# Ledger of designs, part 15: VHH binders against Mitochondrial amidoxime reducing component 2 (Mtarc2)

Target 1, 303 residues: Mitochondrial amidoxime reducing component 2 (Mtarc2), of Mus musculus (Mouse) (q922q1)
Amino acid sequence: GTVAWRRTRPRRRRQLQQVGTVSKVWIYPIKSCKGVSVCETECTDMGLRCGKVRDRFWMVVKEDGHMVTARQEPRLVLVSITLENNYLTLEAPGMEQIVLPIKLPSSNKIHNCRLFGLDIKGRDCGDEVAQWFTNYLKTQAYRLVQFDTSMKGRTTKKLYPSESYLQNYEVAYPDCSPVHLISEASLVDLNTRLKKKVKMEYFRPNIVVSGCEAFEEDTWDELLIGDVEMKRVLSCPRCVLTTVDPDTGIIDRKEPLETLKSYRLCDPSVKSIYQSSPLFGMYFSVEKLGSLRVGDPVYRMVD
Key: E = the ipSAE of ESMFold2; O = the ipSAE of OpenDDE; V2 = 0.75 times the mean of E and O plus 0.25 times the DockQ between their complexes.

## First folded at step 2 (VHH)

Design b2g (from b2, 19 letters changed; framework vhh_gefurulimab; at its last look DockQ between E and O 0.01; V2 from the best seeds 0.00; counts 0 for: pae E 23.9 > 2, placed apart)
Fold by OpenDDE, look of step 2:
Structure b2g (fold): chain B 303 residues (1-303), chain A 121 residues (1-121)
Amino acid sequence: as target 1 above (303 residues)
Amino acid sequence: EVQLVESGGGLVKPGGSLRLSCAASGFTFSDYAAAWFRQAPGKEREFVSAITSGGDTTYADSVKGRFTISRDNAKNSLYLQMNSLRAEDTAVYYCAAGTYDWETGEYFDYWGQGTLVTVSS
């Protein structure tokens, strides 16, 4: 049997088309807490990284290991984080600042946590910071946990068991994907429909892109930014978290979510994926690891 | 472009030896910790060994005394000498690079495509 040597079709030189510019980059060290604006970031297979700090590698949990988000505790969005070489400094209204080492002792307990019905591990960050969050939120006892890459992340197969066509990736505590991207133009469009304007922080993106048309990001399949190649995963289904005011921590449970529902519902063909959730922003996986900066051109890679 | 490319995998008999290599490119390899992971069929990926940028090494209990990790920064290369191989060592072996915290564990960002090691009689 003639082993048909599949001639590796010369990788057609992908054409680059500039579609925008990176205007902002945010990392969210602690899930549901305030983002940290950065000028440069590394993009890893599991998300953004700045120094030793990774996007959404920390998470607040109940004592039983269940995830706590701004959906349940909206005031989490008011926790600000300052990045230092070896420490996270946390601040919140009415609280004294707390300094958390990025490096944890190996003796710290590993918890079995649950995030959106999926199991994932997290190392305990200690009693001090646990008490800090407990005192801040004043509802119940909480713990802070940290993910490390020695742990098993949540895989695409687990995240989207019915979507076998999706690329394989793992995430720690992000909801769905390693990278979240939104254009400025999309926000502007949304705001034309709102009585009360909302800022980008309502939607907690990692990358903000300027210089494109509203919702043009929905059409982007493969992107090159800096040295990073990204591939589209899914649209970002929005939930009640978008109704949390990032400045006050107040949740109104209506806007901008209701407005989004009015004109940004998914196509019926993909209702199985997004259900009744409106779409705003795009999820990407990292296909080629590298770095990107604010000001970098965003290229669409076209065959 | 960041790349890690594994080589040296193959079929070996129990008790045999194999040396894996990983060639790094597109980043300053010497600034990063490096590690080997493996994934057997139907099993989760597991840690095998790591080496810090400074040359400190750690091993999984299952391979301790049998495997040796080393690196050549001048060649941007990582190695895994595997001796006294067992059937249970059969897996796809992955090279990784990233930050390393000795106290907490590994934070690896870059991964190779893997090389298959089969130990069979």
Scores: ipSAE 0.006, ipTM 0.272, lowest interface PAE 11.1, mean pLDDT 91
Fold by ESMFold2, look of step 2:
Structure b2g (fold): chain B 303 residues (1-303), chain A 121 residues (1-121)
Amino acid sequence: as target 1 above (303 residues)
Amino acid sequence: EVQLVESGGGLVKPGGSLRLSCAASGFTFSDYAAAWFRQAPGKEREFVSAITSGGDTTYADSVKGRFTISRDNAKNSLYLQMNSLRAEDTAVYYCAAGTYDWETGEYFDYWGQGTLVTVSS
């Protein structure tokens, strides 16, 4: 539908420079909930997919359709997910597990949802899982919704109306882009500056890269990983959500965010994009679909 | 018993070079991230450089381009090649190692006793 301006054919004159190796791949089926580590993934135009599970195709909403994230309900990060034969199994502290079919009846209600000021649809996952989340979080009534590819996602033009130079893509419930990438070295550097060390899961990347220098990913524009070609969208701005401990569900509100602010603020020339948010990691769109796996070399495509 | 033993410190002229070594024993060093820190008199300990078990390197801005971290898994050793040394590099240099943990990140549980580097005329 909206991919008329996407680059679908790589330039054959480009050289490949290996910049690292994929060390970890994560898929986060439910927004704000715990990720699933995988060894291999398909990379679609709307993000990573392993079998029938897709990155951030599920989200928790209030009764009025507004999204709920770990910023409002930090305990969401403790909801763990396993995939088995067309089902998601959800577990959380103090809860009996619940099983959710990935394919929902087409007759289930479609909600008009709000996500970062943009409208997006979601199919209701049913009363049983809605009650499960409501009992777990206890603060109000919640529902779980699922995106499917027949629905209209949020397009580049809606996400970044002032950045007309960006390539076309669309996303379901991810914040900004189909793929999020951070290097291990960038985390190591951050941790040397912190009293309490943090782990990569605070930052929720899809792809973790080893074998490069800290913050080298800031310079990566076009990548080849396995069969997949990716193009840089923007740096990832970080907010207080980054301070939620993925093991305890406790929000610190200060660290690691304040430390990041001390050395990762943007150049004034691009402040209109990033404001005062510190930058950590990179967002990418998918230009050539395919598969990638842990252990794949990561190449820059250079002229 | 886990041990990290630094060596190679000493007195060197400004602009000179020095190579620090750290010998690890009592664990499989190649499975651990390793780092160099330094502490100048009257100052807090500061990060110099790190290398993960996967080979990712990180450098403090003050040393990037002058210092090179490396490891030799066959010798259970960590190295810091220090070039273009300046008076401000004068410090006790510490070797550190920690486990890689995807959930908690890397941390440095094991520390050496340090080796003194003095840069002076």
Scores: ipSAE 0.000, ipTM 0.091, lowest interface PAE 23.9, mean pLDDT 85
Fold by ESMFold2-Fast, scan of step 4:
Structure b2g (fold): chain B 303 residues (1-303), chain A 121 residues (1-121)
Amino acid sequence: as target 1 above (303 residues)
Amino acid sequence: EVQLVESGGGLVKPGGSLRLSCAASGFTFSDYAAAWFRQAPGKEREFVSAITSGGDTTYADSVKGRFTISRDNAKNSLYLQMNSLRAEDTAVYYCAAGTYDWETGEYFDYWGQGTLVTVSS
């Protein structure tokens, strides 16, 4: 063989293959609380932003700073949020409405918080909203904290220290990635296997895609939606939080998790990542910031 | 109904041994990490030992080399073999199971009611 002095190959333009259409977009301002359906969103490097409201930039914590989720307090899924230009309005069963400013309370104290064993800061949102959550949940004293982009997020190296191949990003209070996507066809397939049907809100995706086959999203590496380019991080492993009914706040602990385990377990080769958790939905990082909206075509970017 | 039920607690002399058991029901125990915690009189609850669904173990420094955690997934059971017991091991011992990540130290979502271990001469 002949050694070429130039090793550069001509770069092929990425081909765009339409794989579906955006059918729904949700933002979840407060971790574990109800999502808000929106017609359009900006995607930032740290996740979705609608106007001034950012996805999972608020979180309920114990007084010691440890996160609280619907795993411990299933009734958090019943806290509904209305987006207003400068405020969040919170409602919950048996509670009087409370209004929370979106603007960071910059003079309030900063808490050192823990999410999945990782340190992250949060600005205290004040005694009024803390007492509101404490009165609603009735189990112990709680506080609400708000993230600010001047604070350090959780990095991929800290989230997945054994997975050096993952792209570099940061998250605030989302579990592990900026964007969570599920297809309607995957939900339909799951529901054919369940006696009691579940809705998409059990799984809390940011983006729902229609027009593809069941679990086709498991094969998507790079997506273009609107102006936004996204890259696959990992499949979404599911836990007991998936069994909380978003309309009742009752935790089943069995379904749909047992049905998912019957057919959605990972390949043995990746068991170190997913263990025995079933896989449902896909996590993405944002590679190119921009806007997307309901009705946008979803393109897979292929070489 | 999800339940974790501890048993095997009791009175034992210093240097003695005791085996705690935890029976899980109402969920697929084999899919979850499990742990033992303890709370001594007048003190905060502290971590003792954890075991992953795959069998990897972690121990608190105070019990390493004396205690052994194990699981039997066929019986939905968790065990703690306690050897060379000391007066400072006196505590209520709690079984826990959940999505605990031993690398990150995340907490458990299922807890038992506890079993009392008293080490006294």
Scores: ipSAE 0.000, ipTM 0.241, lowest interface PAE 11.4, mean pLDDT 85
ESMFold2 (binder alone), look of step 2: mean pLDDT 83; pTM 0.839

Design b2n (from b2, 21 letters changed; framework vhh_nb_b201; at its last look DockQ between E and O 0.05; V2 from the best seeds 0.00; counts 0 for: pae E 12.9 > 2, placed apart)
Fold by OpenDDE, look of step 2:
Structure b2n (fold): chain B 303 residues (1-303), chain A 121 residues (1-121)
Amino acid sequence: as target 1 above (303 residues)
Amino acid sequence: QVQLQESGGGLVQAGGSLRLSCAASGFTFSDYAMGWYRQAPGKEREFVATITSGGDTYYADSVKGRFTISRDNAKNTVYLQMNSLKPEDTAVYYCAAGTYDWETGEYFDYWGQGTQVTVSS
């Protein structure tokens, strides 16, 4: 039997076209809390990593395990995080600083949590930090949980059950995807339409790109940044969280969301995905793990 | 075309029960959060209950323990079981389809025409 050696067609050398430059990188260790600006990050299959700290691997929950975000508790955006050694240092207005170990004991309780209607596990970070958040938010009892990489994340199939064509990835507590990217130009465009200008922090991206045209990121399918290859997943549908002022923790519930709705609605053909949510920013999955840095060129990979 | 059609409203005595239904069409029902709102005469529309696409339920404090929201995705229908009704519950009840997050006042994309609920003393 002549084993027809299927001549692997030489993988056409993907052409690289520079489309921008990484201008900023943020990691959000705790979901809905303030981002940490970093100069370099590792991009993993589940998102960005800085040292032992991973993007959105911590989450505030109610006692019943339901997720709490800045949507419900806008003041969460005022919680600042400092990464030092093997600890997270949390600070917030009117609170004393609290220090948490990044690595939790295995004996800590695992909670069943609910994130956007999906079940996910989280390891309890302890009573001290729970009380800290409870005291800070002053609305009800809260817990802080950490995702363990040994746990099962939320899969693409669960996140987007109607979108079978999407690449397979898994996330912990990010809303939709491992990586969130926005261009500076898009923000500039938005701000031309706003009475009150907003800063990039309103939108909580992981990667900010400069040097491109407004909303050019919407056209990017595959990117190479540093040694990381990323693939487009979906546009980022925006919600009321974008109306939370990152400096005050006050939720407006209108701007910039209403303005975005006026000109950034999805195509009717994809309304099933995005509904009436305006689109601002792009979600990416990591196809090739690696590292990227602020200042790295952003390449579009074209066949 | 998206349609939300409420039914089940009517006149009931205080302490009585009603079950509202909302039949949905024209969109992927299972992907949407469904909600009930009500508007009494001279008052603003207020949140009553929401059920997420994932099945989580949330209620206004005023109806908690008395009302139950549920959904049947196979029938594209959301229900509001209203028990222990009070005169204060008198309002036009509206069905809504929209986004996931009830507490934040996320916008609902679609609204029904409403059904009148009257609770007599």
Scores: ipSAE 0.007, ipTM 0.288, lowest interface PAE 9.4, mean pLDDT 90
Fold by ESMFold2, look of step 2:
Structure b2n (fold): chain B 303 residues (1-303), chain A 121 residues (1-121)
Amino acid sequence: as target 1 above (303 residues)
Amino acid sequence: QVQLQESGGGLVQAGGSLRLSCAASGFTFSDYAMGWYRQAPGKEREFVATITSGGDTYYADSVKGRFTISRDNAKNTVYLQMNSLKPEDTAVYYCAAGTYDWETGEYFDYWGQGTQVTVSS
């Protein structure tokens, strides 16, 4: 049949329940920088890929290897990226564009980086782009690093104070999981509560789904989209990073986060995982690799 | 510009006590979590203690019951009272500040320069 099972799983065919349609697909090559909307993407174990460009395989770091995000440097969200064969072209307000080769010399320095309290490697992208980011941000010296699939990724199993982690996976520079999904209906509902409306880009999802009810994605466990099978990891907890306006690079520090806190806090039974962070959107791991595209039906796989 | 300035480090005998201070500037102190980390030679930086903006405290198992983190929001200062010190506590101690990092339980975008604590046996 259409839905394949792993060799050791029961062979019962699962029923497919359409819950919506893929309305947008985004890839964010450089963490905190502007996303690239695509019509079709490959889904790998470590996230979305379009050609040689992978989701959050690049990250800006300080000279000491600590990551820099839009929480410290909100103007990162204004760095736009154009995909060009084996190169990325970066543009930002007040800057001349710069071209970055995707394939780096193997002799480039490998940095020991720190990302959300976990160690991870990154290969230096060279002095030219490092100077470009330093000139753009102006506050200190910065460098750009790239993850290589031969490097050790980050696990989330040590992220919970509880010793009982329900799920384990590995990522490069994404916050939590290979794939992030939000429904359009959830954003529409949030915007009814806000005076200054926000765009989906505030939340930086990889996949946007239309045709469902608000927050219905909170209940989605196993999904089939195109040839790709995904499994829920956890809800996406939100921090002040979601208050950075993607069009201006201005951080509000309050909205939409405070509004989300008023109605999107977790159930007390899972407060040890999410604490006081409001939840908006869902994280998924990729169970079966493949491709998906805008317009694909989104199926929930049910027993 | 965010600045974190540690003080209070030094040499102390095993079993003794020290109190570290970290003066903070360049942000709304009461909105930030504060923490202490340490790094011994040849080892990775490790978590010691955190105090949230709301005053909740968390400790590494290795220091629980011996160390106490506290904050004075009026003075923009976080403290680490270290009692019953052991040679294993010898390290550079770093002050940190930030907002909650759900992924690690680490709240920290900003770091101080560190202060040396040396515990003689």
Scores: ipSAE 0.000, ipTM 0.293, lowest interface PAE 12.9, mean pLDDT 84
Fold by ESMFold2-Fast, scan of step 4:
Structure b2n (fold): chain B 303 residues (1-303), chain A 121 residues (1-121)
Amino acid sequence: as target 1 above (303 residues)
Amino acid sequence: QVQLQESGGGLVQAGGSLRLSCAASGFTFSDYAMGWYRQAPGKEREFVATITSGGDTYYADSVKGRFTISRDNAKNTVYLQMNSLKPEDTAVYYCAAGTYDWETGEYFDYWGQGTQVTVSS
């Protein structure tokens, strides 16, 4: 199916102020699994795309269609993915590699899946990869499903039914927005407060920006990066999933989350949105589709 | 083991009322947000109402003014009072308990088995 794109509203002449530079770009094909570093990406209205591979267009589900994440199965963070023109190659500790075709037969069963209390469809990726995840995780039977752009995504109104002011967009299996961005300076600041240092992969951003002040990204409303225009949606609230070590798959349950809670809690005026979750990183929607690459300047659009 | 047990569903005539209850066990109830979702045959599951651990309530536009969510922390129970019922309210109603996890998009960690509500014309 055809991917919908968004038209940016006609703008008055705006000044561009450089706020940083793109230092890293990651795509995460399978929800909760390891990211793939890329030098260049296309940004669609539903998130990053590298060739035929789209960000969070696959997810692991239980037999009943319920989503499985690193919260339940921390070792999912150790599943590494290699991008090949028409295939994904999956590897994990103790497992033989498996090759998964990106294009699935239309005869493959469509499952009704559940994410955040919402229904979303996914096409079955076949028994071989289902058995591979089942053998890797060893706790129960699992399946892998793939989103198709002809399927209906999760809308902003369904994700945040009490927050009618948020931008209209759709996502497949991403958490809540098409693009997730963090600055290097924010990670450096966090690490000055931690006994054991953490790396950016704990937080799973799509785009990492260098050359700005710590938490400056919290103030960015509209960005131009390469050909892509992005608009701020929400700050990224963090949970126990941020305590999973991406190199070991071991869940700490305390750090860096407890340190984040000590200084990154939301203002009381927005507690209805964020509750007691600390804030680290920013969510953006894509307003103008295009490509961006590592080394691109990041511009804030100002009046 | 966490359990959510719905009750109070059934057949009711249009304009009538039902009160759904959800009894929770196996977790510290007062720390969790509680919610109700519903699913009609051939349709996707939709949000109905939520009540936070602090008692703040949120409703879908289709039920505002007709439904009221409440909780009793002493009884580990959440309720949905449904008034002025319409045939389009016919669905299986699910109780849910959880915290919002932005990384996964999973607000509700635990789900009940559902209770059928049928509204006749």
Scores: ipSAE 0.000, ipTM 0.234, lowest interface PAE 12.7, mean pLDDT 85
ESMFold2 (binder alone), look of step 2: mean pLDDT 85; pTM 0.865

